# Miniprotein binders against Checkpoint protein hus1 homolog (hus1): the designs that were tried, part 26

Target 1, 271 residues: Checkpoint protein hus1 homolog (hus1), of Dictyostelium discoideum (Social amoeba) (q54nc0)
Amino acid sequence: MKFKAKISKASILLKTVQNIMKIYNECICHITPDKLRFIIQSDFNDGMQVFCEIQRSLIFENFTIESLSDNEIQFQLDLESLRRVLQSATSNGVSDIFTNLTKVRGGPVLHFIIKSGTSGTVIFQDIPIVLLTAQQMAQINEPTLPDPLVHILLPNLKNLQKVIDKMKNISDCLKIMIAMNNRLSFEVETSSGSISTFYSGLDHPQFGDHVLSPDLQATVCVDIKKFAKVLHIHQLKPSEVVLCLYERSIIVHVVLTDIMITYYLPVLIKN
Short names: E, the ipSAE of ESMFold2; O, the ipSAE of OpenDDE; V2, 0.75 times the mean of E and O plus 0.25 times the DockQ between their complexes.

## First folded at step 12 (miniprotein)

Design sf4 (from sf1 with E36M; at its last look DockQ between E and O 0.01; V2 from the best seeds 0.00; counts 0 for: pae E 14.4 > 1.5, pTM E .758 < .8, off the site)
Fold by ESMFold2, look of step 12:
Structure sf4 (fold): chain B 271 residues (1-271), chain A 92 residues (1-92)
Amino acid sequence: as target 1 above (271 residues)
Amino acid sequence: SEIKVTIEVGKERIIVFVDGLTDEQLKRLMERVFEMIEKMGVREVEITVEADSPEDARRLAEIVAEILRRYGFDEIEIRQEGDTVHITARRK
C-alpha cells in the first residue's frame, strides 16, 4: 500500500478542513486515483453528516497511489491534527509540502514534510491514522435520497450567517420554510413572540426534468447551532449553495470549482 | 551542524531537522514550534535531541529545557545517551 504526493493548494485544503471539522473532529479520509474525500459519519456528532469530495488534481501533484483495493486507500484521522499541519505550512511563507503513507513504531501514520523556501529548515510531522478495510469502507456511503420536498438557492451566505448568529443566541430551534414560489424564511421563537427574516426572488435549481408546483411549500425545524456551523462554509466562497428540505433531514449542497461538500442535518421532531 | 529534535505529544510526532543554524536561530525556531504546541493544551511532552556530539546534544537540550520552563513545565527529566538527549516534561 503506497500513497505519496506534493500538496499544491494547501490554503484551500486548510480552509476546507477548518470548515468541516466544525461538525466533528474524527473523519474518514478516502483517497482514490481521481478524488480525495472526507467523510464525517458518527453517532457522537448529533446526527450530522458531511461528505466532502475534492478532485485530486486540484490539491495533489506528483501523485502516486497503489493498493490491492483498486488503488484506493481509506483511513480515520483527526482533523485538528491535519489542520495544525496545514496551518504550520501556510503560516511560514512559501513552503513545499509533501505527504506520504508510512509506518512508525506506533503504527501507520500520514507523514508530512514541510520545506521552507527561504531557509534550510525542514519539519516532519506524523499524524496517526487507523486504516480501514475495503469491507469497512463499503458500508460507508452517502445516502441515496429521493427528490426533496422543496429546495432553494440560499441568499448571500455571509449576510445570512450574521442573521443566524444573532438568532442562535435566542433559541435552540430554527424554523426554516421554503416555498417553491421563490420564498425562504427563518424564524426563532422568543420569550414573548417570534423573530423572522424573509427572502424572496431566490431561484430553484432544476433537478432533472421535473418542475415542482409553485404552490408547494414545507417547513422544518433544525438545531440552530448546527445550521450556523454549516454557514461558515461561506469562507470558501462557493458558487452555489442549495438548501433541500426532507421529512427527517435537511441537506445543504455546497458547490465550488472541483469541490463538492454536502451537509446532512437532522430535523427536530415535533409532536 | 546537523540537529534533529523529535517532539512526541500523545500519538502525534513533530520532527524538526536543522542544518547550519546558529544556537540563537535554533532557539527562535524552537520557540515558534513550542508556541504551536502550547495551543494543544498538553500537560506532558517527550522530546529527543540528536546532535553531532554529546556536548552539542547537551547544550541544545538545555536550550529546549529553558523554553519548556518558560511555558510552565516544572517537572523536567533529562537523560543523555551519547549524542542523544531525552527530555520528558510535565506541567499541571
Scores: ipSAE 0.000, ipTM 0.381, lowest interface PAE 14.4, mean pLDDT 84
Fold by OpenDDE base, look of step 12:
Structure sf4 (fold): chain B 271 residues (1-271), chain A 92 residues (1-92)
Amino acid sequence: as target 1 above (271 residues)
Amino acid sequence: SEIKVTIEVGKERIIVFVDGLTDEQLKRLMERVFEMIEKMGVREVEITVEADSPEDARRLAEIVAEILRRYGFDEIEIRQEGDTVHITARRK
């Protein structure tokens, strides 16, 4: 087993890590010749799941990977540890950062070498990891869902985050309604009132070969705090963010250049 | 008394429904709403206040206007149509 690379886009990787770690700190990293994946499973995070895929060519240069399992490597790691490493590489100006898998006295680690371009300082850091087998990785799958009941492109995320942050003070339950006539609404309710925010003129990206009727609409309730965590993705300035509603879940699909992030949130079942 | 306050900001619309609130409670609720608007950097808002009577509508509109002033809106126009009051507010 061998993995070695230069991290060419440490800043992008840092921002990505900083975002997904808000969901959960422990993460599965899956490295293939083509992709770098970060996976947060629901078993660890109160029903939330995150699937992040980054094109390998975007992040890694001088890339080498060898394994008995189709040149794929998978392991568990602490995202905060990774964040700290990446922060060190980006905080002091331009730095070269290299990483490889190695084994130390304590077990397998992801080893990092950070070379400062300005000071000449070299920093070595190790992140302990837990290696996973191919079989174990095969059990970690992104949920396969049918076509959503409804879907819509989210509005400006930065502004939306501000709205949701304030709504958190009203209720823990966020009611989300999507109408296939380009309308999205958020609602929080109390015993004596409600606050609703409406958006119109939003696009509906096409899913599959079927066009949903404009008369269709669906409503779900989710944990507002969980939803708020997702909205931090605005920091990456995604080109598109699609919200999909299902019977028992919502999916937030984030599209960036050479990066895709999918968030899975459970729907709150009303008692 | 049921009150409906509609705030239009560009393509966005915030609707506040309240029932059985005191004026003070209404003020607090509206303040929360305007905190959201303020963070959005809005310079112009269109607000519609709907109540059960013209007198109530006017009273509520005045409450809203007061809050608007607190949040830096110094140009406020109020137009009443029966049980409904329309407010246009601007700030720098």
Scores: ipSAE 0.084, ipTM 0.622, lowest interface PAE 1.4, mean pLDDT 88
ESMFold2 (binder alone), look of step 12: mean pLDDT 79; pTM 0.783

Design sf5 (from sf1 with V16I V33I; at its last look DockQ between E and O 0.01; V2 from the best seeds 0.00; counts 0 for: pae E 7.4 > 1.5, off the site)
Fold by OpenDDE base, look of step 12:
Structure sf5 (fold): chain B 271 residues (1-271), chain A 92 residues (1-92)
Amino acid sequence: as target 1 above (271 residues)
Amino acid sequence: SEIKVTIEVGKERIIIFVDGLTDEQLKRLMERIFEEIEKMGVREVEITVEADSPEDARRLAEIVAEILRRYGFDEIEIRQEGDTVHITARRK
C-alpha cells in the first residue's frame, strides 16, 4: 500500500476541512485515483452526514497511489489534526506540502512534510490514522434517496447565515418551507408569536426526468443549530447550493468547481 | 393585541407576528432584528406595521421609526392607512 502526493491547493483543502469539521471531527478519508472523499456518517454524530468529493487533480500533484483494492485507500482521521497541518502550511507564506502514508512505531500515520519557501524551515508532522478495509468502505455508502418532495436553490448564504443565526436564539426548531413556485421560507416560533423570513424568485434545479408542478410545496422542521453549521460553507463561495426536502431528512447539496459537498440533516419529528 | 410587522429588505421579506408583547418587549425584539439587518449593509427598508387600531399602529410605527434612526436611517417616511402604517427608510 502506497500513497504519496504534493498538496497543491492547501488553502482550498483547508477551507473545506474547516467547514466539514464543524459537523464532526472524526472523518473517513477515501482516496482514489480520481477523487478525494471525506465522509462523516450519522453513526458518529447526532444524525448528520456529510459527503465531500474533491477531484484529485485539484488537490494533489505528483500523485501516486497503489493498493490491492483497485488503488484505493481509506482511513479514519481527526479533521482537527489535518486542519492544524494545513493551517501551518498556509500561514507561513508560500510552502510546499507533501504527504504520504507510512508506518511509525505507533501504527499507521499520514505523514506530512512542510517546506517553507521563505525561512527554509522543514516541518514534519504525523497524523495517526485507522486504516479501513475495502469491505468496510463498501459499507459506507451515500444514502440513496428518491427524488425530493421539493427542492430549490438557496439565496445568498452569507445573508442567510445571518438570518438563521438570529433565529437560532429564538427557537431550536427551524421550519423550512419550499414551494415549487420559486419560494422559500424559514420560520421559528416564539411564546408570543412567530418570525418568518421569505424568499422569492429562487430557481429550481432540474431533478430527474420530470418537472415538478409549481403548485407543490412541502414543509419540514430541522434543528436550527445543525442547519446553521451547514451554512458556514458560504466561505467557499459555492456557485450553487440546492436545498432538498424529504419526509425524514433534508439535503443540502453544495456545488463548487471540482468540489461537491452534500449535507444530510434529519427532520425533527414533532410529537 | 396581535401585531404584524413586515420588513422588506431587497429580495427578502421578514414577517413578525407578535401577540401580547409590551412596547419594551417589542422594541427589544425589533432591535435584535435590525442588528442583523444593519450587518447586511442595507440602504433601504420598507416596513409595514399592522395593528388592531389606528392608534396602536401609529404607536408601534413610532417605536420602529426610533429604532431605524438608531441604526442610521435618517430618511424616514411614514404613511398611515387605517390600522396599517407603512414606513420607508433610507440611509447613506
Scores: ipSAE 0.047, ipTM 0.518, lowest interface PAE 1.8, mean pLDDT 88
Fold by ESMFold2, look of step 12:
Structure sf5 (fold): chain B 271 residues (1-271), chain A 92 residues (1-92)
Amino acid sequence: as target 1 above (271 residues)
Amino acid sequence: SEIKVTIEVGKERIIIFVDGLTDEQLKRLMERIFEEIEKMGVREVEITVEADSPEDARRLAEIVAEILRRYGFDEIEIRQEGDTVHITARRK
């Protein structure tokens, strides 16, 4: 088993890691000839899941991967440890970052070599990992879901985050309504009524060959603090962010150049 | 003058090879590294300093020990073997 590469866009990788680790610190890292994937599955994370896919050529060069499992390698990783390595390398002067899979006395590690471009300093860092078999990885798949009930492009996420941050001080439950006539609303209940924010003129991206009637709408309730965590993704400046409502979950699809991040958040049941 | 600093903390190992840095530059590098290590919240750190001479190793180890004291490591054991100094540091 062999993996080695130079990390060519450490700042993008760092920002990606910083955002997904807000959901949970332990993840599965899956490396294939074409992609780097980070997967957060919720055994105890209240049903939240994150699937992040990064095109290999965006972040790796001088890339080599070999394994008996179709040249795929998968392992569990502590995201805070990865963040520390990437932070150190990006906050110094220009640094070259090399990584490879290796084994040390304490078991398998992800090995990093950070070479300063401004001094004679070379830093080696080892992050412990837990290797997964191809059989174990085959049991870890993104859910397959039908078309959503309703869906919409989100407005400016930075501004939306500010609105949601104010609302979370009022209630734990956020009502989200999407109408297929280009409307979106967010609402929280107060002791004397409600507070709502309305958006209009937002586009509906096309899914497959099906066009939903403009008369359709749906409303769900989600944990507002968890939804607020998802909105930090604005820091990556995504091209599009699509919110999809389902009977028992919402999905946030985050699209960037060569990066796709999908968040799954459970719908709360109202008494 | 070549310097090797090995830091073992938690389940992580950091090895730093330094050439051509002044004591002040090395101190700043160590301070940045320990700022990140402090975020780990560990109670024990093992450090090995290897230099070109016993005098250099001792001098650099004192710089590292002072940084450790600033982060509350009050139980520090230092052992020197020629060009190599071993530091074990603990805090409550």
Scores: ipSAE 0.037, ipTM 0.637, lowest interface PAE 7.4, mean pLDDT 86
ESMFold2 (binder alone), look of step 12: mean pLDDT 84; pTM 0.837

Design sf6 (from sf1 with L21F; at its last look DockQ between E and O 0.87; V2 from the best seeds 0.00; counts 0 for: pae E 10.0 > 1.5)
Fold by OpenDDE base, look of step 12:
Structure sf6 (fold): chain B 271 residues (1-271), chain A 92 residues (1-92)
Amino acid sequence: as target 1 above (271 residues)
Amino acid sequence: SEIKVTIEVGKERIIVFVDGFTDEQLKRLMERVFEEIEKMGVREVEITVEADSPEDARRLAEIVAEILRRYGFDEIEIRQEGDTVHITARRK
C-alpha cells in the first residue's frame, strides 16, 4: 500500500475540514484515483451523517496511490489533527505541503512535510490513523434515498444562520416546511407562542425525472442545533444548497466547484 | 547550524528543522508551533532538541523551556545527553 501527494489547495481543504469537523471530529477518509472523500457516520454522531466528496485533482498534485484494492485506501482519522496540519501550512505564508502514508513505531500514520518558502523551515507532522479494509469501507455506504417529498434551494445561508442562531435559544425543535410553490418556512415553538420565518421566491432544482406538483408541501421537525451546524458551510460560499425533506430525514446538499457535501439529519418523531 | 526539534504530543509527533536561524527566529517559530499545541489542550509534552554542540543544544532547550512556561507548563524536566536535550513538560 502506497500513497503520496502534494496538497495544492490546502486552503480549500482546510475550510472544508473546518466545517465538517463541526459535525464530528472522527472521520473516515477514502482516497481513490479520482476522489477524496470524508465520511462521518451516524453511528458515531447521534444520527447525523456527512458525505463529502472532493475531486482528487483539485486537492492533490504529484499523486500516487497503490493498493491491492483497486488503488483505493481508506482510514479513520481525527479531523482536528488534520486541521492543525493544514492550518500550519497555510499560516506560514507560501508553503509546500506533502503527505504520504507510512508507518512509525506507534502504527500507521499520515506523514506531512511542510516546507516554508520564506523561512527555510521544514516541519514534519505525523497524524495517527486507523486503516480500514475494503470490506469495512463497503459497509460505509451513503444512504440511498428515493426522490424527496419536497425540496428547495436555501436562501442566503449567512443570513439564515443568523436567524437560526436566534431560534436555537428558544427551542430545540425546528419545524421546517417546504412548499413546492417556492416557499420555505422555519418555526420554533415555546409555551407562550411560536416564532416563524418565511421565505418565498426560492427555486426548486430538478430531482430525477419526476416533476413535483406545486401544490405539494411537507413539514418535518429536526434538531435545531444540528441544523445550525450545517449552516456554517456558508463559509465555503457554495453556489447552491438544496434542502430535501423525507419522512425520516432531511438532506442538505451543498454544491461547490469540484466539491460536493451532503448532510443527513434525522427527523424528530413527535410523541 | 542545523537544529532539530521534536515535539511529541500524545500520539502526534511534530518535527521542526531549522537551518541558519538566530535564537530569536527560532523562538518565533517555536511560539507559532506552541500556539497550535496549546489549542490541543494537552497537559504533557515531550520535546527533544538536537543541535551541533552541547552548548547550542542547551541554549535552545532553554529557549523552548521559556516558551513552555509562557504556555502554562510549570513542571519542566530537562535532561541533556551530549548534543541532545530531552524536555518533559507538564501543566495542570
Scores: ipSAE 0.186, ipTM 0.652, lowest interface PAE 1.2, mean pLDDT 88
Fold by ESMFold2, look of step 12:
Structure sf6 (fold): chain B 271 residues (1-271), chain A 92 residues (1-92)
Amino acid sequence: as target 1 above (271 residues)
Amino acid sequence: SEIKVTIEVGKERIIVFVDGFTDEQLKRLMERVFEEIEKMGVREVEITVEADSPEDARRLAEIVAEILRRYGFDEIEIRQEGDTVHITARRK
């Protein structure tokens, strides 16, 4: 089993890791000839899940991967450890970052070599990993869901984050309504009533092979703190962010050049 | 001059290799490395300093020990073996 590469876009990878680790620190890293994937599934993270896919050519150069499992390698790693490696490489001016899979006493590690182009320093860092078998990986699936009840493109995320942060101080429960006539609202309850923010003129991207009736609408409640965590994704400046409502969950699809991130958040059940 | 500083913190290993340096350059580099180690919240570190001469290894180990004391490591054991210095540091 062999993996080695030069990391060409450490800043983008760092920002991606920083954002997904806000959900949970332990993840599954899946490397294929075409893609790098980060998968967060947590039985004790209230059902929140993250599936991140990055095209290999965006972040890896001089790429070699060999395994008996169709040249795929999968392992568990600690995202904070990866963040620290990437941070050290991006804090010191121009650095070359090389990584490879290797084994030391104590088990397999992801080995990093960080070479400064200006100071002549070389930093070696190891991240311990837990290798997964192809059978273990096969049990880790992104959910297959029907078409959403309703869906909409989110407005400017930085501005939305400001609104949600203020609402977070009022209630733990965020009511989200999407109407397929280009409308979106967010609502929290107060002691004397409710506070709502309304958006109109937001687009509905095509989802599946049919167009939903503009008369359709749906409303769900989610944990406002969890939703606020997802909104930090604005730091990656995504091209599109699609919010989808389901009976038991919401899904946030985040689209960037050569990166796709999908967040799954459960719908809250009151009483 | 070349130095290699190996830092073992729990299950993690950080190796810093420098092909040329001043004492101030090394001090600043090690301070930044220890800023990251401080975030890990550990109470014990093992450090190995390898240099081109016993004098260089001892001098550089003293710089590292100074930084360790700044971060609250007050139980520091230093052992020199030729061009190599081993440091074990603990704090409460």
Scores: ipSAE 0.005, ipTM 0.485, lowest interface PAE 10.0, mean pLDDT 85
ESMFold2 (binder alone), look of step 12: mean pLDDT 78; pTM 0.772

Design sf7 (from sf1 with R28M; at its last look DockQ between E and O 0.10; V2 from the best seeds 0.00; counts 0 for: pae E 10.2 > 1.5, placed apart)
Fold by ESMFold2, look of step 12:
Structure sf7 (fold): chain B 271 residues (1-271), chain A 92 residues (1-92)
Amino acid sequence: as target 1 above (271 residues)
Amino acid sequence: SEIKVTIEVGKERIIVFVDGLTDEQLKMLMERVFEEIEKMGVREVEITVEADSPEDARRLAEIVAEILRRYGFDEIEIRQEGDTVHITARRK
């Protein structure tokens, strides 16, 4: 099996890794001829899941991939280790970064070569990985869900983060309401009452051919600390962020040029 | 002028090739590298410094050892073999 490439946009990859690793540090990296995917789906990360998909041509050039598994390669990887490599490449001015899959005495690794354009330094870094078989990868599936109950385009995420951060100090449970007449609200309960924030005039993006009645609305409760983790994605300046409510989960779709990130967060059920 | 610094921490290995840097520039580069290694929380590192001469290897190894001491590595063992210096450092 063979993978090698030059990383052309290390800064974008670094920011992406920094944001998804807030959810969980161990991930599955899946490389195909046209896409790089990062998948967080673990019993140990509080029910949250992340599926990140990046078009190969955005971040790789001089790209080669060969395997007996339809030229796909998948492995487990520590995101903090990847962050360190990308940080080295982006914090030293102009750098070229090359990567390839190889084996060392301790097993398979992702090998990185970082060449400074402003000095004569070259840095080699190896990240240990755990290769997965195609059968193991088949167990890692993005959930198939019906159409959402309701959905809405989120307002300015940086401003929303400030509001949610204040509410986070008051309660662990965040009530989210979406009405298909362009309304969104967030509410927390206190010992003495409740605090609510309302938004109106927000758009409803199309999900295929599905059209929902403007009279529909739904309300769910989520862990506010988990929801706050998702909002840091504003640092990538996404073009669209769509919030979808389901019976037992919420989904946040984050769209950037050639990058899609999908967060799954469970709904809290009162007992 | 050519310097190779190999740093082994846990299961990771970092190799730094340097050509044409001043001692001050190398010190700043090594400080940046060790700043990231500190975040790993390790208590032991092994470092190999290879240079063009025994004098250069010794001089650069002392720069690295000084940085290690600032990060709290109290047990530092330095062994020189010609143009190569081996450093083993532990803390706590």
Scores: ipSAE 0.005, ipTM 0.525, lowest interface PAE 10.2, mean pLDDT 85
Fold by OpenDDE base, look of step 12:
Structure sf7 (fold): chain B 271 residues (1-271), chain A 92 residues (1-92)
Amino acid sequence: as target 1 above (271 residues)
Amino acid sequence: SEIKVTIEVGKERIIVFVDGLTDEQLKMLMERVFEEIEKMGVREVEITVEADSPEDARRLAEIVAEILRRYGFDEIEIRQEGDTVHITARRK
């Protein structure tokens, strides 16, 4: 097993890591010749899941990978550790960052070398990892969901974040309603009533092969703090973010150039 | 707090972060570092070990000192100040 690469877009990777790590610190990294994937599973983090896919060519240069498993490698890592590495690479101006997989007596590590272009400083960092087998990886699957009940493009995420940040101090339950006539609303209950924010004129991207009737609408409740964590993704300035409602979950699908991030949140069941 | 080893080699600085590593992993990391230092032909190094406890600092310093010896540094001075250890090493 061999992996070696130069990280060309450390800043983008840093921002991505900084966002997904808010969900959970432990992450599975899957590297293929074409893609870099970060996966956060629900079994460990209160039902939230994250699937992040990045085109390999965006992140890695001088890329070499060799594996008995179709030249793919998968491992578990601490995102905070990776964050620190990437932060070191981006904080002191332009730096070259190199990484390789190394098996040492104490266990496998990702080795990083960061060379500053302006200073005579070289940084060495190793991140301990846990190698996963192909079989173990096969058990890690993205949830297969049918077409959503309703879906809509989210408004400006930065502004939405401000709204949600205010609401999160009022209630833990966020009521989300999507109407397929270009309407989205958020509501929280207070001791004296409710607070709602309404958006109109939002587009509905085509999802699947079916066109939903404009008369369709659906409402779900989710943990507002969990939803708030997702909204931090605005820092990556995505081109579009799609909110999908299901009976038991919501999906936030984030689209960037050569980057796809999908968040899965459970719906709160009112008993 | 970050646990790190800073090595001053002439006009160059090498920083090694050791958070989360086992002793064996650390040893291997430091070996790689000193392999690079060896290529530089350096006869004197100044090393600062910063940890989150005096015990950890001492432990790390001992690991570093061991490696220094293997690379021919026969004059090693170690000074500990709380969570920080300073090492000066020279070789012929």
Scores: ipSAE 0.469, ipTM 0.825, lowest interface PAE 0.7, mean pLDDT 90
ESMFold2 (binder alone), look of step 12: mean pLDDT 79; pTM 0.774

Design sf8 (from sf1 with S1D K4R; at its last look DockQ between E and O 0.09; V2 from the best seeds 0.00; counts 0 for: pae E 14.4 > 1.5, pTM E .744 < .8, placed apart)
Fold by ESMFold2, look of step 12:
Structure sf8 (fold): chain B 271 residues (1-271), chain A 92 residues (1-92)
Amino acid sequence: as target 1 above (271 residues)
Amino acid sequence: DEIRVTIEVGKERIIVFVDGLTDEQLKRLMERVFEEIEKMGVREVEITVEADSPEDARRLAEIVAEILRRYGFDEIEIRQEGDTVHITARRK
């Protein structure tokens, strides 16, 4: 089993890691010949899931991968440790960053070599990992869901985050309504009534041949603090963010150049 | 002329190779490393310094100890074994 590469865009990888680790710190890293994936499916994060997919050519140069499992390698990784390595590599000017899979006395590690272009200093960092078998990886599947009830492109995420942050102080439950006539609303209940924010003129992305009637609408409730965590992704300046409502979950699809991040959040049921 | 400083915080290991740096450059590099460690908010660190000589190992260990005290670590244990110095540091 062999993996080595030069990391070509450490700053976008760092920002990606910083955002997904807000959901949970331990993840599964899956490396294939064409993609790097980060997967969060922990029972300890209340059903929230994250699937992050990065095209290999965006992030890696001089890439080599070899394994008996179709040249795929998967392991558990501590995201804070990865964040620190990437932060170290990006903080003091240009650095060349090399990584490879290796084994030390304490077991398998992801090894990093950080070479400063300005000082000639070399820093080695090892992150311990837990290798997964192909059988273990086969049990880790992104949920297969039917077509959403409704879906919509989100408005400017930075502005939306400001609105949600104010609502977060009022209630734990966020009511989200999407109408397929280009409308979206967010509502929280107060002791005196409710506070709502409305958006109109938002587009509905096309899913191939799937067309929904403009008369359709749906409303769900989610944990507002969890939804707010997803909105921090605005720091990556995604090209589009699609919100999909289902009966028991919502899905947030975040699209960037050569990166796709999908968040799954459970719908809350009122007593 | 190579000095290796291994810093262990939880499960993570940071290894710093010092090659051709002055004492002032070394102090600045270690300060940068400890700034990252400070972001972790930890109360205990374990540091191993390996050098080409016992004298170099002691010199670097003293630099590290002074930086640790600046960050509030006041329970410091230092143990030297030849070219290697082990430092355990705690703060309240």
Scores: ipSAE 0.000, ipTM 0.309, lowest interface PAE 14.4, mean pLDDT 83
Fold by OpenDDE base, look of step 12:
Structure sf8 (fold): chain B 271 residues (1-271), chain A 92 residues (1-92)
Amino acid sequence: as target 1 above (271 residues)
Amino acid sequence: DEIRVTIEVGKERIIVFVDGLTDEQLKRLMERVFEEIEKMGVREVEITVEADSPEDARRLAEIVAEILRRYGFDEIEIRQEGDTVHITARRK
């Protein structure tokens, strides 16, 4: 088993890690010749899941991977440790970051070397990891869901985050309604009534071959704190963010250049 | 504050973060570090160990000192100040 690479886009990786770590610190990393995946499973984080896929060519240069399992490697790591490494690389100007997987006495680690381009400083850091087998990885699957009941593009996430941040102090239950006539609403209940925010003129991306009627609408309730965590992804400046409602879950699909992040949240109440 | 070992070698500075590592993992990491130091041909190093407790600092310093000896440093001075240990090492 061998993995070695130079991290070329540490800033992008850092921002990604900083966002997904808000969901949960423990993460599964899956490296293939073509892509880098970060997976946060629901079993560990009260039903919330994250699947992040990044094109390998975006992040890694001088890339070498060898394994008996189709040249794929998977392991568990804590994202805070990775964040620290990436932060060190980005905070002191332009730095070269090199990483490799090393099996040492005491357990396997990801070895990092950070060389500053401006100073005579070299940083060494190892992150302990837990290697997973291909079989274990096979059990970690992204949920296969049918077409959503309704879906819509989210408005400006930064502004939405501000709205939700205010609402999260009022209630734990966020009511989300999507109408296929380009309308989205958020609502929380208060002791004296309710607070609602309405959006109109939002686009609907096409899912599959099914065209939904504009008269169709659906409403669900989710944990507002969980939803709020997802909205931090605005920091990556995604081109599109799609909200999908299902009977038992909602999906937030984030689209970036060579990066795709999908969040899964359980539904508390369906209306 | 993160647990770290800082090594000053001439005009170069090497920082080693050791958070979450076992003693064995740390030893292996330091070995890799000193392999790089050997390439520099240095005869004197100044090392600062920063930990979250005096006990941990001492333990880490002892590990570092042992590795220094293995790499030919025969004059080692250790000074502890709270959670920080300073090591000066020289070799022929």
Scores: ipSAE 0.618, ipTM 0.881, lowest interface PAE 0.5, mean pLDDT 91
ESMFold2 (binder alone), look of step 12: mean pLDDT 80; pTM 0.786

